VH-VL binders against Uncharacterized protein 5. Designs and how they scored, part 11

Target 1, 153 residues: Uncharacterized protein 5, of Haliotis asinina (Donkey's ear abalone) (Ass's ear abalone) (p86728)
Amino acid sequence: SNLQCKIAGGGELIPIRTPEYRAWVPLGEVGLNVSDSKVLIFAARSCFGAHILLQNNAEDFKNAVYEIVIGGMKNTRSGIRQCVGCKFDEWVKDKALNCRFFNYFWISWCGDEVWVGHGYRPPHNRILRYKYENQPVINAASVRSESDTYWAL

## First folded at step 4 (VH-VL)

Design b33 (from v9 with light chain E27Q N31D D93S F94W; framework fv_livmoniplimab)
Fold by ESMFold2-Fast, scan of step 4:
Structure b33 (fold): chain C 153 residues (1-153), chain A 118 residues (1-118), chain B 107 residues (1-107)
Amino acid sequence: as target 1 above (153 residues)
Amino acid sequence: QVQLVQPGAEVRKPGASVKVSCKASGYTFTSYYIDWVRQAPGQGLEWMGRIDPSGGSTKYAQKFQGRVTMTADTSTSTVYVELSSLRSEDTAVYYCARDLYEYGFDYWGQGTLVTVSS
Amino acid sequence: DIQMTQSPSSLSASVGDRVTITCQASQDIYDYLAWYQQKPGQAPKILIYAASTLQSGVPSRFSGSGSGTSFTLTISSLEPEDAATYYCQQYDSWPLTFGQGTKVEIK
């Protein structure tokens, strides 16, 4: 709920595409640096399974801070977990994604909580919240998907 | 590196119980499910159940309900499967596997051969 | 329980051959299907998850396809090291179930 936290990016959203479960695409490599930010706003067009990784280091996928899954399990749930592919620490039923249209989402890691919501106006339409005491610093983010996905970041 | 370490073999008489261990290392133990899968000699894979090491909640295949118990010890990062009232058809290799939920079983123990014989 | 049926139960092929193994589910499992390779005396190794996604480190000659109730595993050019038993597994619903296995032998 902290509106003073810096939002990543510089205006125009960067288009990228991820085919199903290929290598993580570091956002720094496509021109989006999140190291001094606490909020990411993005859009995705996908039938299911848009994954966002929040990392301490861009090269370190093993010691990721969070994996956030939007429209996982065939677009039936969204969730937060502290490692890639683990049990969700928090999840909700959520038909978040659309095969034909971009939907907007936001992720906030302002303070020691991670929040996820629909739309482009954090903290409105929050769907997930997870409190992580002694959260490592988030300096990088990467994306991957379960199905062919178009992103605007 | 992720490892799941199991003993090589166990021998029991019919009617006895066996408890097979699986010691995890190289990852946060409580963040992943562990499943148990057995394989009788020359036969296919049979799922027995799953345990959540963080809370100890379990899901068992109906075939084993009443005979199987899965437990986890977070102090030693070890999961166990106990099978009671052993019969000769319980002779099998028992595998533990790390369960990534939607990603399948990415790491497996080397298996424990349980032999039930008189 | 969801029944998983593989065909064939066994096959023999030559190095360089294209090999296809099929897996049928008794009800719709979407793409919640994994393929495993097991060599004698070893634990199974995951090859593919989500029906068509190749596990990191698995050779690109392996591919999976299908959704719903019908699935295939293809080895585009068989290598000697591919002699093994292959299993499909559904993870759509409890209990998790495996196919009976397909044994691939090299001629």
Scores: ipSAE 0.014, ipTM 0.556, lowest interface PAE 7.1, mean pLDDT 87

Design b34 (from v9 with light chain E27Q A50W Q55E L96Y; framework fv_livmoniplimab)
Fold by ESMFold2-Fast, scan of step 4:
Structure b34 (fold): chain C 153 residues (1-153), chain A 118 residues (1-118), chain B 107 residues (1-107)
Amino acid sequence: as target 1 above (153 residues)
Amino acid sequence: QVQLVQPGAEVRKPGASVKVSCKASGYTFTSYYIDWVRQAPGQGLEWMGRIDPSGGSTKYAQKFQGRVTMTADTSTSTVYVELSSLRSEDTAVYYCARDLYEYGFDYWGQGTLVTVSS
Amino acid sequence: DIQMTQSPSSLSASVGDRVTITCQASQDIYNYLAWYQQKPGQAPKILIYWASTLESGVPSRFSGSGSGTSFTLTISSLEPEDAATYYCQQYDDFPYTFGQGTKVEIK
């Protein structure tokens, strides 16, 4: 189960901020190493467009394993894609984010699928899942956002 | 390496149709939208429409509605734009471009010059 | 349709100059705006997307700013290879529309 896979971090969430439309912020550079983890639990306060990149190579921001978009298209869609900016492989209607309050999310890449959900209790409230044939190893993760976003990671 | 390959030129008479090809390579063809943009000699860029190669769904600019058809052949990784009832005003370079969802157009074909003359 | 208006239509500047091009949208497009560079006889090349995000491999002297209806492209220190026509493009709503272009010449 996703619940039995190692969660990134020590259980204490790290606060960071991403200003709108800037460079990816590697999680390793802000003290969160995901290389031996399979689950990321986080919170975000944002009007729209919180992006999480799951990477094989920490230096490669264009050819990542997955880009996960929470509250994309002006906070109307959330989706998973196998590359930055390509069509969503899976997406759902989802007004996921809030400008004024933190909402929790989780991402799991435990096993042979990537799963995404609302809240802080995986696998509850799963909204997306996708199976990538011959999935590369995920060694790193990065975040950025379309709007000024406060994260707890 | 990503490439979008187009023929260099096409010549048609007024009233005819032209079908311009764009062959994609170096990426998963069905993962990205393809847009068509034209440019008349000495003029700016004009968006014609977008196609989803995986399902064939299209969005066309109203100016071309009824005259334009976009199609995709996944077996050859080729996208086409067909424009009918050609006029001299349709003389332009026709570009295909890879459309990143919410990011803009990151790779472009070299363009096909379509000349409409008697 | 969303109308995109660029200014100036053309400019001449010297190597090392700071160049600013503006783009106005007829309605709020958030930040769904890209900037392209087109050299004579060539296809356009993307420089910036999301109004301010620099495309990988594009020199850092290029930058974009703005949101909503007002946008700028800046070249901090003009190089000879920057002689080109620059276009803004909105991708907020269909039909996608381009500005009329700004021709940058090196004197």
Scores: ipSAE 0.045, ipTM 0.671, lowest interface PAE 5.9, mean pLDDT 88

Design b35 (from v9 with light chain E27Q D28S N31S A50D T53S Q55E; framework fv_livmoniplimab)
Fold by ESMFold2-Fast, scan of step 4:
Parts: sequence; C-alpha cells; structure tokens
Structure b35 (fold): chain C 153 residues (1-153), chain A 118 residues (1-118), chain B 107 residues (1-107)
Amino acid sequence: as target 1 above (153 residues)
Amino acid sequence: QVQLVQPGAEVRKPGASVKVSCKASGYTFTSYYIDWVRQAPGQGLEWMGRIDPSGGSTKYAQKFQGRVTMTADTSTSTVYVELSSLRSEDTAVYYCARDLYEYGFDYWGQGTLVTVSS
Amino acid sequence: DIQMTQSPSSLSASVGDRVTITCQASQSIYSYLAWYQQKPGQAPKILIYDASSLESGVPSRFSGSGSGTSFTLTISSLEPEDAATYYCQQYDDFPLTFGQGTKVEIK
C-alpha cells in the first residue's frame, strides 16, 4: 500500500450486542477508541442492517461524517452516505451478513477516501469507496442495527 | 414541511418539446434523488428516470432514452424533465417524487398534466 | 426488466372487510418493494416500504408481507376512505417498475 494507516483497537475484539434500531452504541463507551486510527476491522453476526457511524464529534449522532450500512435493505445492499438516513452516495449489491455466523469487515478512512471491504485484511475485498471533498476529521465511531446484531469490534 | 411543487398543466403540439419543473422545499435538496413517473389517462404508473441533484447524474428508462433529459438547478432547488419529439401517447400526468434508497418515494409533487394535441 | 404483476386488477368490498392484494415479481427482489395508494385526481402516497415497514402516519390497518417474488398488501378492516388504486413497486434494479394497479371500490 502507498500509505500505512493505524488500525483501531489493540488485539482483542470487544463483544457487544445491538438489539434494535433505536440507539447508537458509541464505541468509545465500550472500550474502543478510534480517534487516532484510520482503519476499523470488525465482525458482525446479523440477519440484516449493521450500521457504522463515523463521527467528527462523539456526541453528534445526526450530523456524522459517514454512515456505512452493511447488509441494508434486508441484507441485499451495502452503502455509504454522508448523513444519517440520507440517500446513499455509493452502494453495491451485497449479501454481506449472516444470521448464524460472524462475517468480518473493514472500513478505512486513510487519506481522503472512505473504503469498505469484506474480511480482515484491508485493502483486500473492497466493495465500496467514496471520496468526500474536504473530509472532516473522524474522531469517534458508533454502531447500531436494524435487527438483533452481535458485534466483535 | 417537505413540498415538491409542479405547474398544473402544459399543452404542446406533436413534435414539440416540453420541460416540466419540480421545485423542492423543506429539506436539503442535494440529499435525495428525484425520480420522474408519468401516468397516461386511465393507465398505471410508469417510471421515466432518476436524477441526483448533487452531481446531476441521471438514470433513464430505455423507452425514453434519447428523448428525455433530466436536470437540476441547486440555486433554485428545482429539478426538470424535458421530453422531446412529443407524440399524442405522451399525454399524461408527470410526477416528480423524492427518492431514498431505503424508503421508496416518500413525497410526490401534485403532478403536471401534459396534453399533446394538434 | 423486472415485471410486476398485481392481482386482482379490481375488487369491490364492504366497509369492515379484510382486503388482500398480491404482487408477483418476475425475479427475486428480496424486500425492495413499496406499496402506494392513489385516489382519483391525486398523486400516489406511500403506505409500505421495504415490503413490510409501515410509513409514518399511515393507519395500522395497512400491512405488507412477503419477500423474494411474492408480496401481499392487506387492509385488515376496510374504511370508506380506502377507495383507491393500489400499486406495488420494485426498487431492486433499474428500470424501476410498478405493478399495473388494483382498483379497490367500496360497495
């Protein structure tokens, strides 16, 4: 890679659960600080709809830098948008999640693009990329889901 | 609060072009796609295409390709559909609709009745 | 193109009746389906999105079900204001396509 970027976390994946769409779970509150990182690797077990919010401010859940949706629309699409619940800026057909097994994903905001892929070896298996003009600094991340979801972050 | 406002009617002769407007208000104009759907008298709904107001990128139904042009003016929060080489079978109500990938078309304009007659 | 076939093309029912309208896709569209209500002289109004999610402000007597190729819109207890034409729409792939509509009339 032309650029080396710090991966969030320190070795052990942190288990959390999001049972419904109503609340964002800030990763900082469950022990994962992304403020000096540029890559997040995680796993999710979910029937559909795993959402990752990349934030400039940890307490701002509405005006995020990006919302990444993995296996949205009943596990058929994954996409990137620049605000919560807006139209996707980029999306792809993607049966990303599994109800019974954990699948791995990575998100990179290294440089001036956000990239999303399958697996635990960025930048392999990239499925999405988007370039945000004058991208704000990403200092925090949060997760929520459309269905009962188990995470390893 | 969200509104899509269209003119009530347009009349054109066969062979002419018509440009229908749709003025958006009550939301961030560039955050949603706008789709155009037409309905001939007594008929069902027919999708014509989609425009992204943020960049102007378009996707048209093949039936209209070559005759349809969709544009957006961010300074006035207005989208347009222009249909050329009009035929009598183009007589229809033309609707603009706000499009979000997850939610279908959640708000619609009132429609513009375009009548093509000689 | 994905073909959307609605049944029936029209029906007549009494206030209080349970009404079901079906929609068949020519190929799997997963849950990328919306249902719209259109009253004469008006623009369509969304009722259901994502096959089964009720739009905010829509009465709870409306419900949607199905996935893949077979979908149903149900009105559990028909009201006079429900006289309208109902359309299904797939948004899985371009071009976006609608069913031909089901006209619901009150006896």
Scores: ipSAE 0.014, ipTM 0.559, lowest interface PAE 7.1, mean pLDDT 86

Design b36 (from v9 with heavy chain R50I, light chain D93E F94W L96Y; framework fv_livmoniplimab)
Fold by ESMFold2-Fast, scan of step 4:
Structure b36 (fold): chain C 153 residues (1-153), chain A 118 residues (1-118), chain B 107 residues (1-107)
Amino acid sequence: as target 1 above (153 residues)
Amino acid sequence: QVQLVQPGAEVRKPGASVKVSCKASGYTFTSYYIDWVRQAPGQGLEWMGIIDPSGGSTKYAQKFQGRVTMTADTSTSTVYVELSSLRSEDTAVYYCARDLYEYGFDYWGQGTLVTVSS
Amino acid sequence: DIQMTQSPSSLSASVGDRVTITCQASEDIYNYLAWYQQKPGQAPKILIYAASTLQSGVPSRFSGSGSGTSFTLTISSLEPEDAATYYCQQYDEWPYTFGQGTKVEIK
């Protein structure tokens, strides 16, 4: 359950920045190890397109377990897909991001489901869920963005 | 290994229809859109339309509306484009391409040369 | 429809030269632009997506820049295998549209 699932990071947020469309920034390289975690809480300030990659292997960016897109398609939808850049398996209309202010989000991968929501109190304000049969173990996460984005992770 | 396999050539007479296939392998067929792009001899690339293999929904370029139909068969992982009322101007190489919605077309079939004999 | 215009239509350059190709969109497409390379008798191959992101496996001498309506593909040091036609494509709005192509020949 969410109650027994460890939140990544230990309670304080690490600031990073991703400029428009660059290589993935592995969270392990900026001091956030998700290998023993099942929940990520973060904040982003961005006009559009904040991408979070959940990976079995930190070296593999193409065959990730999930790509989660917050405020994709110019801040009009958020979605979950089982591959980088492919069609969404689940998506919702969602003007999730803001150019001027940080908004909080959470992602949970407890069990065989991935859940996404607004805010910093999982499972409150859940907007997406997807069940993946035989989900690979998630050992790493990376971020990138479509526009200049400031993160607190 | 991702592959999109098309037949090499098709020949038709003016006024006939042609149905070109594109067989996908090496990935989850229903997870990506497939687009069709054609190229007349010595000319540039022309987008014809897009299909969602999971639901069969399509969007076509206005120029081809009424003459084009795109379909998908999930049991064989095959996408088709059918063009009717063929003219000599429809002579072209027809490509299928895997559409990564936010990241362009990452894999292309080798193309099918459709020749419309005058 | 969004019109994509490339310049030049063709060019000849020597191995080692810096080559630039420009692409203009008739309206704002943000960064939803890809560049493709097509060699004679072959299908197009993607080089760059999202205006500036290099596709995995593509040599680092290729780079893209620009946003909005003005975009550039640069080959920093031309190689013999780079002789090809290059196309830009917008994928912001349906119908997707391509530039007319730029033919790059090696002198």
Scores: ipSAE 0.035, ipTM 0.673, lowest interface PAE 5.3, mean pLDDT 89

Design b37 (from v9 with heavy chain S57Y, light chain D92E D93S F94Y L96W; framework fv_livmoniplimab)
Fold by ESMFold2-Fast, scan of step 4:
Structure b37 (fold): chain C 153 residues (1-153), chain A 118 residues (1-118), chain B 107 residues (1-107)
Amino acid sequence: as target 1 above (153 residues)
Amino acid sequence: QVQLVQPGAEVRKPGASVKVSCKASGYTFTSYYIDWVRQAPGQGLEWMGRIDPSGGYTKYAQKFQGRVTMTADTSTSTVYVELSSLRSEDTAVYYCARDLYEYGFDYWGQGTLVTVSS
Amino acid sequence: DIQMTQSPSSLSASVGDRVTITCQASEDIYNYLAWYQQKPGQAPKILIYAASTLQSGVPSRFSGSGSGTSFTLTISSLEPEDAATYYCQQYESYPWTFGQGTKVEIK
């Protein structure tokens, strides 16, 4: 599809691990800067609950722009919300994650909507879309998880 | 073995404050939210709020906003709830519970009976 | 606030009976519902989350169903140890709210 919107990380995937319910891991601190990017492609191996935070300020985890949850509710839904831990603004039934194998996902904030999908070929297999009026600029991203999760970012 | 240990009872007069402790063990203290839920004698359960021990971030029920404070001490793996301006209707068992982030509460303390009487 | 109403408030049944408890939400909570068991003098224990997912270590005779505003907890074959008060809880919207409880007694 149209690559006018830059993909973070240049295609080299950085391995990280997040234990269950630990502090947010800022992607900038592990070598992935999203400030010039509009698309993130990643893989995760997890039984449930992979969380991605899209932030205006890398140091502000409380008032983030979006929290995107992949395989929440014990791997039964994925969703988008404007508040950490709040009700989803949009969600879908989705057995997204696997305890034994990595699955690929993509997130796009290119244009005036945030989109989420399965795989490594945006916009293929889009599962969620949400529009935030007067959206703040997304300059940073962080990850955390509900269960022990291995990432390739 | 996950445990949340609370004192058995506290007694206060109306207008006083009470601070109830909850000591966690058997897991990584900063990895889970802790919620506070109370239960008046013979009544149901009422959620008061939650704290994230890793950052001190709190979320309180509107009913208690302004007279409840939740804190965490990572050096002792202990969470506290402090309730001020006590009334007789605050008499209840106060439970701390480990929050499964949108899935409910998987481990509970044994509860602290707070009695407010003249 | 979302109001949670359980039915019945109490019931008495025999060992081996099928027991059903209903929980109704005042507005749509999807499947954001947990069930708890509380025995006298004890803290609540989680049985079910996400309306129908059985917590690890909970006997298979317990099951949950429902979505939206109407939910059911079922005990397929009542055991003596199941005498307790059962609570539903919504976690769709803050503040979290609980039903009033259903007391299950054994004849």
Scores: ipSAE 0.007, ipTM 0.527, lowest interface PAE 12.4, mean pLDDT 86

Design b38 (from v9 with heavy chain R50W, light chain A34N L96Y; framework fv_livmoniplimab)
Fold by ESMFold2-Fast, scan of step 4:
Structure b38 (fold): chain C 153 residues (1-153), chain A 118 residues (1-118), chain B 107 residues (1-107)
Amino acid sequence: as target 1 above (153 residues)
Amino acid sequence: QVQLVQPGAEVRKPGASVKVSCKASGYTFTSYYIDWVRQAPGQGLEWMGWIDPSGGSTKYAQKFQGRVTMTADTSTSTVYVELSSLRSEDTAVYYCARDLYEYGFDYWGQGTLVTVSS
Amino acid sequence: DIQMTQSPSSLSASVGDRVTITCQASEDIYNYLNWYQQKPGQAPKILIYAASTLQSGVPSRFSGSGSGTSFTLTISSLEPEDAATYYCQQYDDFPYTFGQGTKVEIK
């Protein structure tokens, strides 16, 4: 089978940790450049609230393209929104995260939609899909969390 | 820039109703909840409820159930709180605030002083 | 309802002093706590969200800490413009509730 969209990274996951509600951690600053990629596969160990920011510009955390929340609202929902902290444009009931074990997730912005799913085999187990009218180009990504979170990115 | 504009004051007699407005500008009106918080003279802040401007769904504090109604008019980017069966204890400044949930209430209206007096 | 209790109810301090305000929740609210500043005749202004994250544009002398049921707002070096009433607020469960407020006066 053919992979049509480039997956971020070199096949070896980068471990990082985000304490609760600290500053966004730009993935470019920890060695993961997403500027030429269209798919991010990652794992997270967290009690709740793993946030991924898809950005037009790596320095701009305020006017992001999307904020994707995995296991928000105390690990009861996952959702997509077009702004930081605004209402979800799409969300699902989802006990996505685990305090003690890593779970895998993928995000795709290949084509004209953003998709989110469980696992490490996109597009399998897709849970969210959204199309932003006149979607800005995604050149960067950052992570933050509501609770102490361990990532493999 | 983000602004929430409210009228300065309203005066009502006991038993009447009051409807306070909050006009939003500088952002996408339907993307954020708006919460209403009141403050009696010399007292603390009291949460009344929130409204989703996109769908009109609401959540009210139990204390106000049966007396409060929140509405939104997307054509004018205005939210309203209406409180009925007014008592002197309802004399307070009524604030609207933009609700970012996990990021708090980031912008507030200047408040409307509602005075209930005979 | 989740009860929020602040201590002290008021304090008076000098410019340059370190000021500490505490807030206790009647049950575990994780980190779902905000701090607001209100000056006389003005609307409240958010200082801290999610217990410890400083709002953009708020001076770095303000900081928040705590989780669960016990929370603290600290002003590391009090300035004249900090004279205000400070409120904590939980957003873990409905109804959202505020503490009774702590009035900070400058000597």
Scores: ipSAE 0.095, ipTM 0.713, lowest interface PAE 4.4, mean pLDDT 89

Design b39 (from v9 with heavy chain I34M D35H Y101W, light chain A34N; framework fv_livmoniplimab)
Fold by ESMFold2-Fast, scan of step 4:
Structure b39 (fold): chain C 153 residues (1-153), chain A 118 residues (1-118), chain B 107 residues (1-107)
Amino acid sequence: as target 1 above (153 residues)
Amino acid sequence: QVQLVQPGAEVRKPGASVKVSCKASGYTFTSYYMHWVRQAPGQGLEWMGRIDPSGGSTKYAQKFQGRVTMTADTSTSTVYVELSSLRSEDTAVYYCARDLWEYGFDYWGQGTLVTVSS
Amino acid sequence: DIQMTQSPSSLSASVGDRVTITCQASEDIYNYLNWYQQKPGQAPKILIYAASTLQSGVPSRFSGSGSGTSFTLTISSLEPEDAATYYCQQYDDFPLTFGQGTKVEIK
């Protein structure tokens, strides 16, 4: 009845950096708790390969609900998959990232679908939409990257 | 510097099992999948499977399902492939190879020659 | 399983020649194709990933092209050290599969 589409955070964006090919950085460990949220708005400056993991359990990086890849394959494709490193369930040609400037993105799991878009105004500029039947509760999120990436979360 | 170190050789009799090790160094062990690829003498490359060292999740090629087990020991940064019910056709060089962010394999061990002989 | 077929199975060429090797996938694999070089007694070495991305440290005479089901590895000017067997490999779906290999020999 009361669908809560709360945006994660609410104060100033939290700056973090993920060097290339490193371990997942749990957002809860850098001060951003997504457990009560349904929308994440963030910015990334990266040449390619910004990965966001939506998790039921913060300690489980392998059985994630979704892995969202922004600007994968050398910044040519963005996609959604239901497991880390599996074939994409949904993808689009997308030169999403920029080496020199921050670009904004949003991810929404409000309702029964996950949506991804460009910019800071969900649901505008949606590029991806995927429905997982009986989607598990998303309680945590983590980020990593294929190239040196600066985030504002 | 990234290194994957494997023993040079293993010898087993038909029907036995073999467990091949691959010790990783020079990077964060749990941040990369590790694959196992074998090559029979004079033949091409055959993918056996991959393991996620952070949780032990595996994917195996169907032809090895039921005979193969891949494991990881995070305390020693070592992955293993164990193959049971060995036949002479399992004689091959067994390579471990580090996953390049699910694009390919960037670093390879030097390989372990497994000989299955009566 | 996705079948990978290489052509030719072997070739002989002279130093300085342009060499082309092709790889055909049995179904659409997008750009999830890699090329590896293997010299006798050595582990394979990745040359190209994502169909056209040159791995760091690999000489610029190597290039990859193609998408979908048809892919090409080109050596623009063959060097003596390029004598090896070359393999294509798809990373689109499990099980991961390799082509049968193309042996490149110097005349």
Scores: ipSAE 0.007, ipTM 0.558, lowest interface PAE 10.4, mean pLDDT 87

Design b40 (from v9 with heavy chain D35H R50W G104A; framework fv_livmoniplimab)
Fold by ESMFold2-Fast, scan of step 4:
Structure b40 (fold): chain C 153 residues (1-153), chain A 118 residues (1-118), chain B 107 residues (1-107)
Amino acid sequence: as target 1 above (153 residues)
Amino acid sequence: QVQLVQPGAEVRKPGASVKVSCKASGYTFTSYYIHWVRQAPGQGLEWMGWIDPSGGSTKYAQKFQGRVTMTADTSTSTVYVELSSLRSEDTAVYYCARDLYEYAFDYWGQGTLVTVSS
Amino acid sequence: DIQMTQSPSSLSASVGDRVTITCQASEDIYNYLAWYQQKPGQAPKILIYAASTLQSGVPSRFSGSGSGTSFTLTISSLEPEDAATYYCQQYDDFPLTFGQGTKVEIK
């Protein structure tokens, strides 16, 4: 059985770039509204450290619902945490990113768990799963990165 | 070239406050957290906290809770640490340091020696 | 807090010697460990992060190994400019904590 919920965005992926450890880029400000969605499928080309923030309040970058790190620790692990920069609640050894090629990832918050996987076919190739008791509603998302990163969202 | 420039020394009496500056250059100031680390004479290194210059968010070590304040001025690319209610035990070199990959430090200021004596 | 303990506290060695410094964490920190070099009157300089990744510009005679709770910094062939105090630092959890330092002297 497939995990099926509304996927964010239209038929076309939106290109954006985050150079290094910059301020969060709200996806709503670049034309991607996740407020009615439960799944985000995206691609990233990066040497390491692609961060996705899932937020209850679009203006609150400190008290987010989740920070999801893809290819953290110099592209050696990916993880989920309930605050920016805290110890991971769940993580996996994962050489997720590539400096020269886009890799696809998906994030699902369908139901009361957050799931993360490789590829563009949720729920296939899931690498992380975490349940947040009384999970706040996710109304916004933002991205940033530890290295020069190109996104297709 | 990346530089973090600090003043050389400060002298204060017990009970006073001190505010130490760290001026950044050679990189995009808002792209990196800045940490403060102190070192008492002849002793080891002690982490005090960090500030995100892009949003002003901070995290302080519990030991300094209520006595430390970190701020950033993006117009001058300068971060500050202010420590109040100074004790003789606060005598130390205070370093600012740039964050590298989840809270290791790649570039350091030369340090400010704060002496607290009466 | 995570306690970091280094061994030895100091050592004396000759130019060309292989020097090994160890660092123990009081709990599992995975590979969230950095090594720093500090010369008298100077700020610390990063040598290694992620337990084993050499910082750009650092001589290849420096290497790091270990994971979990036990870590090692090795200088394969000691040079005169390596006389310094070396610190390990964990960055798995807050507060960030350092070892007490290992002083390396050239004899």
Scores: ipSAE 0.006, ipTM 0.554, lowest interface PAE 11.4, mean pLDDT 87

Design b41 (framework fv_livmoniplimab)
Fold by ESMFold2-Fast, scan of step 4:
Structure b41 (fold): chain C 153 residues (1-153), chain A 119 residues (1-119), chain B 107 residues (1-107)
Amino acid sequence: as target 1 above (153 residues)
Amino acid sequence: QVQLVQPGAEVRKPGASVKVSCKASGYTFTSYYIDWVRQAPGQGLEWMGRIDPSGGSTKYAQKFQGRVTMTADTSTSTVYVELSSLRSEDTAVYYCARDLYEYYGMDVWGQGTLVTVSS
Amino acid sequence: DIQMTQSPSSLSASVGDRVTITCQASEDIYNYLAWYQQKPGQAPKILIYAASTLQSGVPSRFSGSGSGTSFTLTISSLEPEDAATYYCQQYDDFPLTFGQGTKVEIK
């Protein structure tokens, strides 16, 4: 169950911006530590391509545990993969993002599965689920985007 | 401006190896994949593989398994493809191309290196 | 491997003509298809990605359509500088694969 797991951050969401295809922005560097958490709730306003990296180590972008893509492929798909830029291990048709309005999303890595959903009430509106056998511990997260994106994390 | 620069030509004997360079400029080198695509004279395009310059992870077409190696040097913003055990059928123009990630196409190409394999 | 087949292999048309090139995938690739233009002695240039999205800086006379296994590239009004070989390319699965190319010649 995802309801037993600690949600990252407090009650306040931290605003950040990522421009098109810049370097990963570690969430720890902008004041959000996910190391003792198993759930991340966030909002994004973007035309397409909001990427969340779940990492064993904040300095390691190469051997990330997961890359989660929200509204990839010009806002037509959301998916999860075990490598940056690879073919998705799991994906769904999903016009997830909006150029004009913030939409809410949640990611849970409670237990040995990663789950992704719409909204701010995990596990409601789950769209993706993937199990990684012998999953490394997730201690850090980073964000990047394909288009100019505003986040509340 | 975004640019990928390759040498013009290389000549090798059958059985030798060739290492072709591709120097990137005008963008953040580690933020994009680089693909290698070759084209034999008068023929179409053939994908060889892809490298992630940020970590050096690679994916190769099975046809080239055991013969191809792709590497990246972040200090010089240069990627390389090395092809061993060369045959006359490996004569081709070898292109590097910047990959827009994932499900997008290759948006910036090097001018190509003509590799000629002859006795 | 996903096989990409283009039709026709070559065509001759006049300036101002509407030109259509087709591309067939051996399996469903959704919209993971790009079109490239290659002029003699030059590297390929991307025209279209995601089956129908025009690359920035490419003239609006180029358009792409299709999804699944059947795709088309259209040049609405052929210009002299459009004489080239055109390639479709799928990026749904590895290895990435190209069509054999369609040579477009001006009459």
Scores: ipSAE 0.007, ipTM 0.540, lowest interface PAE 10.1, mean pLDDT 86

